# Designs tried in a protein design chat: miniprotein binders against p81326. Part 30

Target 1, 226 residues: p81326
Amino acid sequence: MLHFGGFIMEINHISKILEKEREEYIRNKVEEYLKQGFSKDDAVNKANQSWRTYIGHRIQDVIYNLLKKFLKDSGLKVTTDKALNNRNLPEELDKVKRLIAINYGEYLFLPDADVIVYKVENNDIKIIAIISVKNSFRERRFETTYWKLKLKESPVTSHIKVFLATPDKDNEISYKCPNGKPKKMRIILEYELDGIYFLKEDFEETEKAKHFGKIVEDIIEISKKL
Short names: E, the ipSAE of ESMFold2; O, the ipSAE of OpenDDE; V2, 0.75 times the mean of E and O plus 0.25 times the DockQ between their complexes.

## First folded at step 6 (miniprotein)

Design F6 (at its last look DockQ between E and O 0.02; V2 from the best seeds 0.00; counts 0 for: pae O 8.7 > 1.5, placed apart)
Fold by ESMFold2, look of step 7:
Structure F6 (fold): chain B 226 residues (1-226), chain A 83 residues (1-83)
Amino acid sequence: as target 1 above (226 residues)
Amino acid sequence: SEEEKKIEELLKKAEELLKEAEELAKKGDYREAILKLWEAVFLLLEALKEAKELGNEELIKKVRELLEEVYKLIEEIKKKLEE
């Protein structure tokens, strides 16, 4: 497990650094908003929203870089929805974008596809998986399930695995029946998605709910069947 | 105009893709056919956007008619893939 050991260690290190920085980040953002004329209550609310966006993007960047590093030897490539929104898109990425787009008649939209894993074989592109990164489930709790259901509607996209990656520090989805009561959010997410990957050790493991360290192995296995 | 020429070029390429997809479907190559049709959809939606910006109603109608034809074939192929 030498490759996966380094993978897990990098995740833990980055997460700890970002958590230590949270208090200073919020303090600085509150000061900025107060100087802009916001009330104290509004400044605190905006600072907390800013932190949630910041930490979510940072975790996404870490996941992107780790997957890119650990999947390259298996011939798998990784991109992001940010890269796909570039106006001067290389032909390869333009094809990736077209292969995950959802059709709404006279309009095409990309799903919530934070990180995309694909392969190129004889100039053909096969999309393997989309990974949605969620830091919390306060808002947009089931957006990822909506996108999975939409992807299932087309033979072009129905094979695409949709995974959720989360630290879930507040235990919003870590267990199916904590204290004997079903957690609706965990049960629905696990039912609808192809997998949930936790960036922590304390969670209820199932066939679909695993430690994030398993995701590379799972993606490689899926890619061999396509 | 130059803009109308670009729209006509997009339409021509989409028509070629539709023809290729029809031949693939006749041979039973349904997955390949639908991929070409999705490429045609992308081109036609770009053409539609440009035609709307020009306010050229004739081109808008022409693009929509081809879009409808492409979507009809996509639906037919989806039914074949379900069988």
Scores: ipSAE 0.258, ipTM 0.703, lowest interface PAE 3.9, mean pLDDT 86
Fold by OpenDDE base, look of step 7:
Structure F6 (fold): chain B 226 residues (1-226), chain A 83 residues (1-83)
Amino acid sequence: as target 1 above (226 residues)
Amino acid sequence: SEEEKKIEELLKKAEELLKEAEELAKKGDYREAILKLWEAVFLLLEALKEAKELGNEELIKKVRELLEEVYKLIEEIKKKLEE
């Protein structure tokens, strides 16, 4: 209980901790882009975009490392879509890549899969879950939903759980009906996805919307049913 | 510009998908309709990104309006599926 409580508290502050670096990062990037010959406005815009990418990757890395650590004892393995983008994949990862591929007729494409959880039993690989990590939703709010729906179309991938993990910094999906007004994005994401996991305390909890601290247990439970 | 043409092409494709989805929904093929709509969302989000990069307020507005229509239709179809 104590380890879980401490872990929960650390996760809740991850976004705040990372945001402390923002001002310095933006300043440095603006200066860099100005030196490259961009206008001040362009430099600021590019710096902000760079920051979004940077912080997104950092949060993803944290989540990946946490899941890898906490799922290890259960015998579950964790990888990323980035790791699968290698030309020379080990056999295991090559199988993982094939098992998450979505059919587009003549082509197979991978879903956005920031974190992939799978198990190996008797040399067979079973994909358990895909976790999409979003720091902010902005223009990518329903990409995860699309991939979930596409994965459902095939009996090969229909069993794969798709989760969203987010600190939801801007409170875009933390509540379903703040002030009596439904937030479409929250409602749709919760309906379409297998779960939403918040890296914060201030959110409306439901059966599908939970604190990130519950994701490990949920994944382990799912893994036992496969 | 070439960039504007690209955005307009994305919008056109999204509108076509929306129409297809509406026809599928009328036939009761709600699942397929939703998939078409989500495909449209992807195209529109790409269009929105590019329109913002260009600073074209007119295109941004058009993309947002179409996105709202798509999202509304998704909600409506989902309600029918729950029924």
Scores: ipSAE 0.013, ipTM 0.193, lowest interface PAE 8.7, mean pLDDT 86
Fold by ESMFold2-Fast, scan of step 6:
Structure F6 (fold): chain B 226 residues (1-226), chain A 83 residues (1-83)
Amino acid sequence: as target 1 above (226 residues)
Amino acid sequence: SEEEKKIEELLKKAEELLKEAEELAKKGDYREAILKLWEAVFLLLEALKEAKELGNEELIKKVRELLEEVYKLIEEIKKKLEE
């Protein structure tokens, strides 16, 4: 219980840091673009676009570090698809890469696995979950779903949980029927994926759609069944 | 050439991995067998890329034939794991 309380407190602390970081980033980028001769409206627009790219990578790093810290005592290991694309892989990570790679004829591709959770038992590796991190849903919104469906096709990978983690600042998938009309994207993502974890307070909670503070507990419980 | 020797080395390693995987599968060690087979696939796809760059049709054919054997065993093991 105390471990999960600490995780939730750290998430709340980091959330406030990211909000402050955003304000400073936008101010600095607006100033930078104004010095380059852009109008105030253009400078603000360009600064907001720059922030969207920056925060995507920043949130992935935050999630990776939080999961690595809070899953360690449960004997669980965390890596990233970026780490798996490095040329000089340790034997353990090379095995992880091979256990999640999907074959397309003469090609092998990794799923969109921003964060990967696995365990090692007696030199046998079991992949527990992959987590796709999305800051926005304007483009490529169903790629996580595609990778989930591909992994389900093989008995070797069908046990792997596929999760989506998102701040969903624009409320694109936070609610199923906010205006009495179904939100297709939320409904499809919840149906096909094993879980959606929100990095925000306001959203419609279900058995599969939870606050990010629940993810450590869920992953540990899943790992015990493997 | 040195490039052809590299391709032959990759083919030899892949064939060794296939034989190891066959023995592991006979023992029921399907997950270790899959690891060996996927390692063979990675080596063979590297060999295929190099053979295509060299334009060596004989090596391309040899790599593809071994890839087919590796994929067949992967499919057999998948069926065993479903059971």
Scores: ipSAE 0.119, ipTM 0.560, lowest interface PAE 5.5, mean pLDDT 85
ESMFold2 (binder alone), look of step 7: mean pLDDT 87; pTM 0.847

Design F7
Fold by ESMFold2-Fast, scan of step 6:
Structure F7 (fold): chain B 226 residues (1-226), chain A 83 residues (1-83)
Amino acid sequence: as target 1 above (226 residues)
Amino acid sequence: SEEEKKIEELLKKAEELLKEAEELAKKGDYREAILKLYEAVFLLLEALKEAKELGNEELIKKVRELLEEVYKLIEEIKKKLEE
């Protein structure tokens, strides 16, 4: 379909914008910290820490907007876990929240579902996929796999595809050891999850580990089987 | 009080959902039954939160007892749906 070509073009355009945005953000934050009395080295380190937090939210917003735009004509809807945490929910989103919530005795929690794809057919809501967006794996390496395993325990949620989307700029899960074996974290994530979508060019594609540009087509195909 | 009345209304709605889920389960409509049960859980957890804020031990106990019945039926349905 022609809209897949447009999707790739918009990903490439946004990548260039984000690189320029990074340069300006770091420059401004370094100046801010220097004015507060930090040393040059401390200011640079704090600016880089601030960027890591900022880009995480920024990439999530980009993915949400791209998926919303490019899935619309296929009858698919997109929301976020942030939207579902609002106190006043429309009836449709309240139903979405109930269909992905995980039960812990007296408590219900949402999985780490940065982006949620669902469809509405004959007044029924069916959740197709949740997408966890990670720009770094240092602290919460297996959190996405935990949520996948919990979702598989319930007949309500066991059909939901769990995807990871990541730029993996530090080559944490796209790197291979000299013997060709992937790192333990990559092996576990690829085994447990339904797919990993990289926002980078230089990696070896597998059946489950693909370029982000393929996600729209994959989600549409999954939705046809539900 | 108005707060206690709201909790009682949540309990009544959850009880209705539990009854509907029981009827659906008898007919073998397990998917619809479990969806109604999760809706009941949501209402009961809201009632539990409000009962705890009021410090009303009788309402807390009543909500917990109904939650146990709802969870019991959820587990029974899950066993029917397991591969």
Scores: ipSAE 0.011, ipTM 0.465, lowest interface PAE 8.3, mean pLDDT 83

Design F8
Fold by ESMFold2-Fast, scan of step 6:
Structure F8 (fold): chain B 226 residues (1-226), chain A 83 residues (1-83)
Amino acid sequence: as target 1 above (226 residues)
Amino acid sequence: SEEEKKIEELLKKAEELLKEAEELAKKGDYRRAILKLLEAVFLLLEALKEAKELGNEELIKKVRELLEEVYKLIEEIKKKLEE
């Protein structure tokens, strides 16, 4: 098997940067809220809520940039659903959008595809994987599984791997019950999705639930079989 | 009108894509056929939106008829891929 030590080192480095970024962000936001007249406790609570929103977008951007960097030499390309929602798309991205969009009668919608990995061979595009990035599981717990099930319905999209990437900081899907059984949400997500990649170290790996450091190797191997 | 001409141009392009997809499907090139059909669907949905905004019932009907043909070919290809 191939080793991606450089990728793992980059993840560890970025994790350290994000920790320092959190401390600075919270400090600055607390100061802002205090200047607006909020109490210290309210300012801290508001700053923490602001960080939860910020880090969600930040982790998505980090994952996009890491995958773009480390998949390039394997001939794989990376884009985002945000890029595909641009009105004036380059021909290549327009083709990617058409191959991943789901039809609802007179309407077409993109799945929850925060990051999209594809390849181009002889002017033909193959979508390899989509990655949904979730910082929390409060209200959108099974959104990713909905899109997986929709994509599975069509021979055009059924080959597309659907992955979830999450820090799972609150142990919402990495925690085991006292009897050793995973929580219902974890069981359903792991069963329906092609893989879950955790941006944390403290969990038990399975065939489908792995450390994020393994995602590049997995995607490259999937691409070779298509 | 200028808006009606735009819709007719979208319809013309979609018709060309449908014919290209039919030829590709005959050759067994289902992947390229699907790409052409998906492109046609995107153009036809844009045409449908424009036709509805104009309130032009004849154009709405024409766009929907072509969409039905495109979806029919998609289902035919789907059946062949599953076989």
Scores: ipSAE 0.012, ipTM 0.503, lowest interface PAE 8.1, mean pLDDT 83

Design F9
Fold by ESMFold2-Fast, scan of step 6:
Structure F9 (fold): chain B 226 residues (1-226), chain A 83 residues (1-83)
Amino acid sequence: as target 1 above (226 residues)
Amino acid sequence: SEEEKKIEELLKKAEELLKEAEELAKKGDYREAILELLEAVYLLLEALKEAKELGNEELIKKVRELLEEVYKLIEEIKKKLEE
């Protein structure tokens, strides 16, 4: 499929741009921390921490823009939880928000849905998937799993696919123990979620753990069944 | 007050949505019924927030009673979909 090849090419191009941006960012932040009086080792550590925060939101924006671009011709729409938290929502997005919100008695909360894919057919909205974007797993490692389990409880939301997208640069869910066993976190996330899409090459591929380049095709196939 | 009128308007709209959802559920249109009920929940949670800010105990009670009816129908539809 021509547009799937274009998607993979664009991912590769963006990956190279982000690596160059990382080098410049780290270099600048190290210099900044050194000027503040930190040791070289502390400055490097702080610069890496700062990059992890910066790249997290950057990767989320990249994924949103890539999916929006490459799903458009398949009649699929993409939004974000940030857009849904706007006070003045268009009718269509207001309906999307209602269809993914989880009820806690007198309270309604959105799941951790960094990117949301839906379709509109004959004025009906159908949510296809939500994608949680995680740059690292040091914090909030099982939030995506929690939201998957909550969505599964309702017939309104149980069909929604919950995906994790991650570069996993620290090998937190790609690492293997000396006995060849995956880490507990990888096992739990893969078991509970509908898929894990890696923005990296080196990982143990399974039916549910795939290269990010496959996400567009997978989402389109899921949408055909709904 | 203007604020009390707004709450009453939200309650009225939620009651209309509940009635529409009841009729849709009787026809077996469960998805459409749930969509109407979710809209009712949204309006009622807004009404509850406004009523609490006003400190109007009567309106708070009225909103909570309607929320309970809406939640009850949601659970009934969920039960039928599982059948």
Scores: ipSAE 0.000, ipTM 0.386, lowest interface PAE 10.7, mean pLDDT 83

Design FC1
Fold by ESMFold2-Fast, scan of step 6:
Structure FC1 (fold): chain B 226 residues (1-226), chain A 83 residues (1-83)
Amino acid sequence: as target 1 above (226 residues)
Amino acid sequence: SEEEKKIEELLEKAYELLLEAEELAKKGDYEEAIKKLEEAVKLLEEALKIAKELGNERLIYIVEFLLQYVELLIRKIEKKLEE
């Protein structure tokens, strides 16, 4: 089992780093709120609320770092939409951005690409996959699907796999109706996307809807065919 | 918090069991490896319960991540036993 121990040990290591980061974040936010005139108890409560918002972005970072770590030995590189939005890009990342950007006349837009996996061979860049990380489906339920359809329109981008990663805490796309049928949103997302990776256990697994632990193996297999 | 310390203790014990399971699987002792992984699942389920009670989204995600991965490993080893 190639990735068995390494994956588990890295998650533990990251968990400890995130806890220390949480302590520093809370300390700094408490000091900030105290300087604004809030009581100590109110400052602590506000800092905890701020952390809950911050951690949503940190989960994207965790997925980025896990993929970067476990794909490196397969010759694959990982970047983020945040990195691609910097004004002064290295040549390699500028090429990555150009290969996933969608043209709307005078404007170029990046798809919903929280994490991007690519490879470099002889100065040629091949985009393998983009991964959208969604904590909830309260709004923009089909945004990832829209970007998949737009990428499919061009020969340059039609090969790019589009994945969704989600805990689905509210059972928005893992719920079954009393007749055993999946919800309309689940049916549409699974049909249009190349895969859904759940950060939870209680869902109906299919060829496209899998546990998140399978994502590394799937990406490596896809990359061998490009 | 005391609850966060309890989650850390449960995670540390789960990791010890996961490392033991990995060594057992490398030796071909698949039944014992599954037994260790099932013990880890119980510890992770308790950690998840505490994390949810705290409303700590970071710990919920990490524990759910690890729990899913352990359950995936159990199924992979079970398939090897069936072959």
Scores: ipSAE 0.000, ipTM 0.195, lowest interface PAE 14.6, mean pLDDT 77
Fold by OpenDDE base, second read of step 7:
Structure FC1 (fold): chain B 226 residues (1-226), chain A 83 residues (1-83)
Amino acid sequence: as target 1 above (226 residues)
Amino acid sequence: SEEEKKIEELLEKAYELLLEAEELAKKGDYEEAIKKLEEAVKLLEEALKIAKELGNERLIYIVEFLLQYVELLIRKIEKKLEE
């Protein structure tokens, strides 16, 4: 079975590589925006915003691909909300979509689900987990929590585990009480979610806050109980 | 494709080596663990080469991530050997 090793590995190296890419990316984008007539300050700000979007997408793609690969041997399947955003879905994905939908009375909406893990048994779909991938928490800090709470409101979706995966580069949620001061965001996210998985070593480990390397094992274990 | 299958094969072998290395490390056999990991690195580097040649960004990301992970493991175990 392909899984991340039990060793807590510093994925900090990924962050360093990404930082090197950032400098070049920012430089190029600044130049682009300057050519568009933006001021230097505006160009820098726009470049930084562009980088955040870009790197966030890359991290999400990496996590998706990794999970897909590692979970495949366990007979688990992986998809994304993007893949479900289609009018013509295969039967399997249509079932997945329906099983994660949240009821708003007259309407059903999908939660933000960067990664969806499910299994197929006897043609029945069981949703195991939703993984939200966040690079930073500057915006929509509790969006994942909102979706978790909404999923809990229905017996159809209440069993679905909701995980957050993040490198937390800015150390926004890496520690619960740095310097004796509680970090509201970490505490709330850890309380409300089923787990937080860090793509870094420098964090406070708890029962729910773990290194990303453990996510595969945890998902497999959950899948066996369903 | 044949190349993609080769990449998958290399990844599978690399993971097997990772698992073996972890078991060895848990037993305190750090030297042998490192050897397994170094072998895994070679396989991953080959996979990365193929992925790049294919221009498959998805596979590149997977392999690069794994490569970095294995390299970090090696460094971690090496530090334990120095203690």
Scores: ipSAE 0.015, ipTM 0.300, lowest interface PAE 6.8, mean pLDDT 85

Design FC2
Fold by ESMFold2-Fast, scan of step 6:
Structure FC2 (fold): chain B 226 residues (1-226), chain A 83 residues (1-83)
Amino acid sequence: as target 1 above (226 residues)
Amino acid sequence: SEEEKKIEELLYKAWELLREAEELAKKGDYEEAIKKLEEAVKLLEEALKIAKELGNERLILLVEWLLTEVEWLIKYIEKKLEE
């Protein structure tokens, strides 16, 4: 659909900005660490560690802002788990939090919901999707699947789509069976989740595993069925 | 089903133990991390038995995957203790 040409263009523009931002960030951090007395090798290693932390938050913010911008005209709203953990929640966000929180006796926990898409109809809130943003699969890779299983337990939350968005830079889940050897993580994530959206070009595409450029159109279609 | 709910409870407890073990390993508390991971293995072996009795391919695959994650971390920590 031509409606989403602007979204694709903005994704391409942001990818170029992030690459330039990475080069400048690392250059500045290396200089900073060198001034603190670290060796060149230590400064480079520390700068790369700092970038890994920074880019995780940066990608989440980028995805939030893109979805907020491109879903607004379809009557869809976007928030984040960080916003829902605020002490003074507006009534609307308090309702969103209650509709996705999982009950553990005396405690309510939010799922791994970096970005949350919902709509308001007839004064009722309907949660459409939650999106988990993963920059790397070296840590915490099973969390999204676990939260999907918990959400399926209740009729109230079982309709909520759970998506994973990832650049998958290290090709950890990009292919199901490279060289004839099944990749359990990719197979399980694709099976259990409602979709995987890649922020990269090279990956094994399926009905559930798509380029991130398709996420807005998919969310709008899902919202029409609710 | 009741059996599926039991598997999910075992998976949840094993996941929690794995998370606690990862944090302990980051602090260098390897012996305590291993104890939690061994407890997770026992819970997952119980879950796998139930899943196989049910013939639920999806739950079998999920339990086997989490077992693999737990066993990998045990081996990683054991290597760290020996090196």
Scores: ipSAE 0.000, ipTM 0.220, lowest interface PAE 15.6, mean pLDDT 80
Fold by OpenDDE base, second read of step 7:
Structure FC2 (fold): chain B 226 residues (1-226), chain A 83 residues (1-83)
Amino acid sequence: as target 1 above (226 residues)
Amino acid sequence: SEEEKKIEELLYKAWELLREAEELAKKGDYEEAIKKLEEAVKLLEEALKIAKELGNERLILLVEWLLTEVEWLIKYIEKKLEE
């Protein structure tokens, strides 16, 4: 367990910390949209949408940077799908891109991959894991599951672990059966994915549902078996 | 199999429609978003039928939860239209 007490606390409260900026952010964006000629109601709606995108990117960036930092000593490398969305890629990243591509017959497409962990060994690239980062489950609830299932269909990609990282601020998937009622989303995600990592303490822990602090160890362990 | 390829094709098309609908909904184009989602439902229903005929539990599961996503977004947009 990465007993980084301070690190764990920061991770557990990442959503709360970021939410402190919300009021100011919304105010500024509303003003911006009003100046652009939008109605008050439209400006507020657009500001809220902008915030959701903004906070999602911030959380993703934090997770990316943390993984990059903590996996560096193990010799593992980290990239993103955004970094792969370039016409002129370095050879290494071009190989990574090809190794995560999903076949749709006439077309190859990349899965949504907020974070991609890979290793380079003897000039060969091995993809270890894809981490999807979700702040909330308001949209595309099973998107990560779709990509996991698609990756499993090819011997080229079937070994790639797919993880979900989330603060789950609204407790949509934190518990399997709260008050005796099964949470379909939690059950399906846990069943189909290789792991769910929570950026919080208040959740039902299982073999696949863990605190985010365990993700580095798990990835390193997987990397040793490849 | 040919049937499995057909299911995959339908799933791909439905997924793209879902993504397009999400973008339309974000822009406030709810009516057009719903049209795309309705088309996605039709594709997924066909896929589900084929998957059930094949008895492929994995594909059935995949189609069913994608349908859930589409239906959820439809309900969400319908709520927005009532507002």
Scores: ipSAE 0.014, ipTM 0.219, lowest interface PAE 8.1, mean pLDDT 85

Design FC3
Fold by OpenDDE base, second read of step 7:
Structure FC3 (fold): chain B 226 residues (1-226), chain A 83 residues (1-83)
Amino acid sequence: as target 1 above (226 residues)
Amino acid sequence: SEEEKKIRELLLKAYELLKEAEELAKKGDYEEAIKKLEEAVKLLEEALKIAKELGNERLILLVEFLLEFVEYLIRKIERKLEE
């Protein structure tokens, strides 16, 4: 199915493009690390780690910009946790920050929120969704789930939808039961989160697991109910 | 800014073309779908130009990403036409 609508990025091609970029990137980084005195094996490992960080950041930026752009027409606003880490915040963002904060007794902490979607009505802010962007699940596999559960504990934040967006390049969560074996991570993430949005076509679609192209529509629909 | 507004307009138009192309492709009108996508590429290229002129790295990245995607879709449909 050729998904052109919404924000249907068949990232499979992005993955291929990224793979071409990866080869060059890795080559250059390996050379750099070799010049720094690392062994070949260490250089390769470091290069791969650097690539993961690099690509992860790019994907996050793309998703943020896309959501910001496509949701703007619906009157929805988008920000990030990074934007909220400023001492001097505009009133609007200060309100956003307070409305997503998690209570730890004496302290309030923000959940990891790569993207925060909210609306402003009559000078009141309503948080609609938090979107976590992950390129891979090698580390902190259930971090997004943790934040969802914490947000659910408060009546102030319990309504906030938490979504995961991922290309899942390594097919860690693309299928629930490949070869008849349950994928623990997919099952748990799908159960605990409000949705998983794949930046790829090759995945098991469910009510909660959808192509990333559906996220805009889903967020708009949620916003109408708030 | 006026330039950012222009970029937005271009992106929205491109998006509409993608939707049209999708519907055409679903109907098997692959040639017409490609035409819509090619038009989208032109709009995105213009957007990219403006983004570069503005030096807005985020917009540049976004538009480049979209361009690559649309070009991929074109290639994908072209392959279907060859089948």
Scores: ipSAE 0.020, ipTM 0.355, lowest interface PAE 5.7, mean pLDDT 85
Fold by ESMFold2-Fast, scan of step 6:
Structure FC3 (fold): chain B 226 residues (1-226), chain A 83 residues (1-83)
Amino acid sequence: as target 1 above (226 residues)
Amino acid sequence: SEEEKKIRELLLKAYELLKEAEELAKKGDYEEAIKKLEEAVKLLEEALKIAKELGNERLILLVEFLLEFVEYLIRKIERKLEE
């Protein structure tokens, strides 16, 4: 059955919390900057800049909560890189962490995966997908492709799908040039990654570049083949 | 702001429509459920327009996620209708 109300209630609750958080966050940051010797106008401007960075992290949280709720009935589980970086992990999450870790000679690193989807069957864990959430592409634009290429090198991780989720507000990868050609960055990201999910309407949809609303069904279909 | 209050009112109305659609879907009234969801889409589109005019990135993102979710539900119910 479809559970519409529970999801909307959770999103509305989150929205109200975020609005209260904004007021409190700006107030506290203005006070911090004033204590550092900034003028009132400069303190307000810096607080607003800090809030924009904070918003990016909240977008990741919203995507995590959406996937967690909508994949649960399909037997799929969702976690975050933040959860995996806790010093004392539950056994299940410790296994997830080990299954996505990348070997760099003497060192073992986790990919920069904002959201991780996995399943547990007969006490075995299978990683289905890693989702990178990008609010902008000003810095580190090909980081997600680097992690995809590294994961592909190992038989343990080569099956893991790597997706990008982005509102692309600045039209950095959804824009078409006047000649109808996609931007170089869009071409590279779509070629290397397993999928791009846009949180917007205005873009050229392809087999790998889709509206975010399709991500739940795609993940479920992939999980059935593992 | 008054604009943010209007967005919240639109979101609450959309929420009530989604609750009605859920009850209709449970009863097998899929066509009526889709009509309620389409009505919710119109309210969310109005909320999105206001959020964009405000330049409020959080509200824009929230409303866009809700639109994607409602479109997902419409597609799921349409599949049941086709069975």
Scores: ipSAE 0.000, ipTM 0.146, lowest interface PAE 17.9, mean pLDDT 76

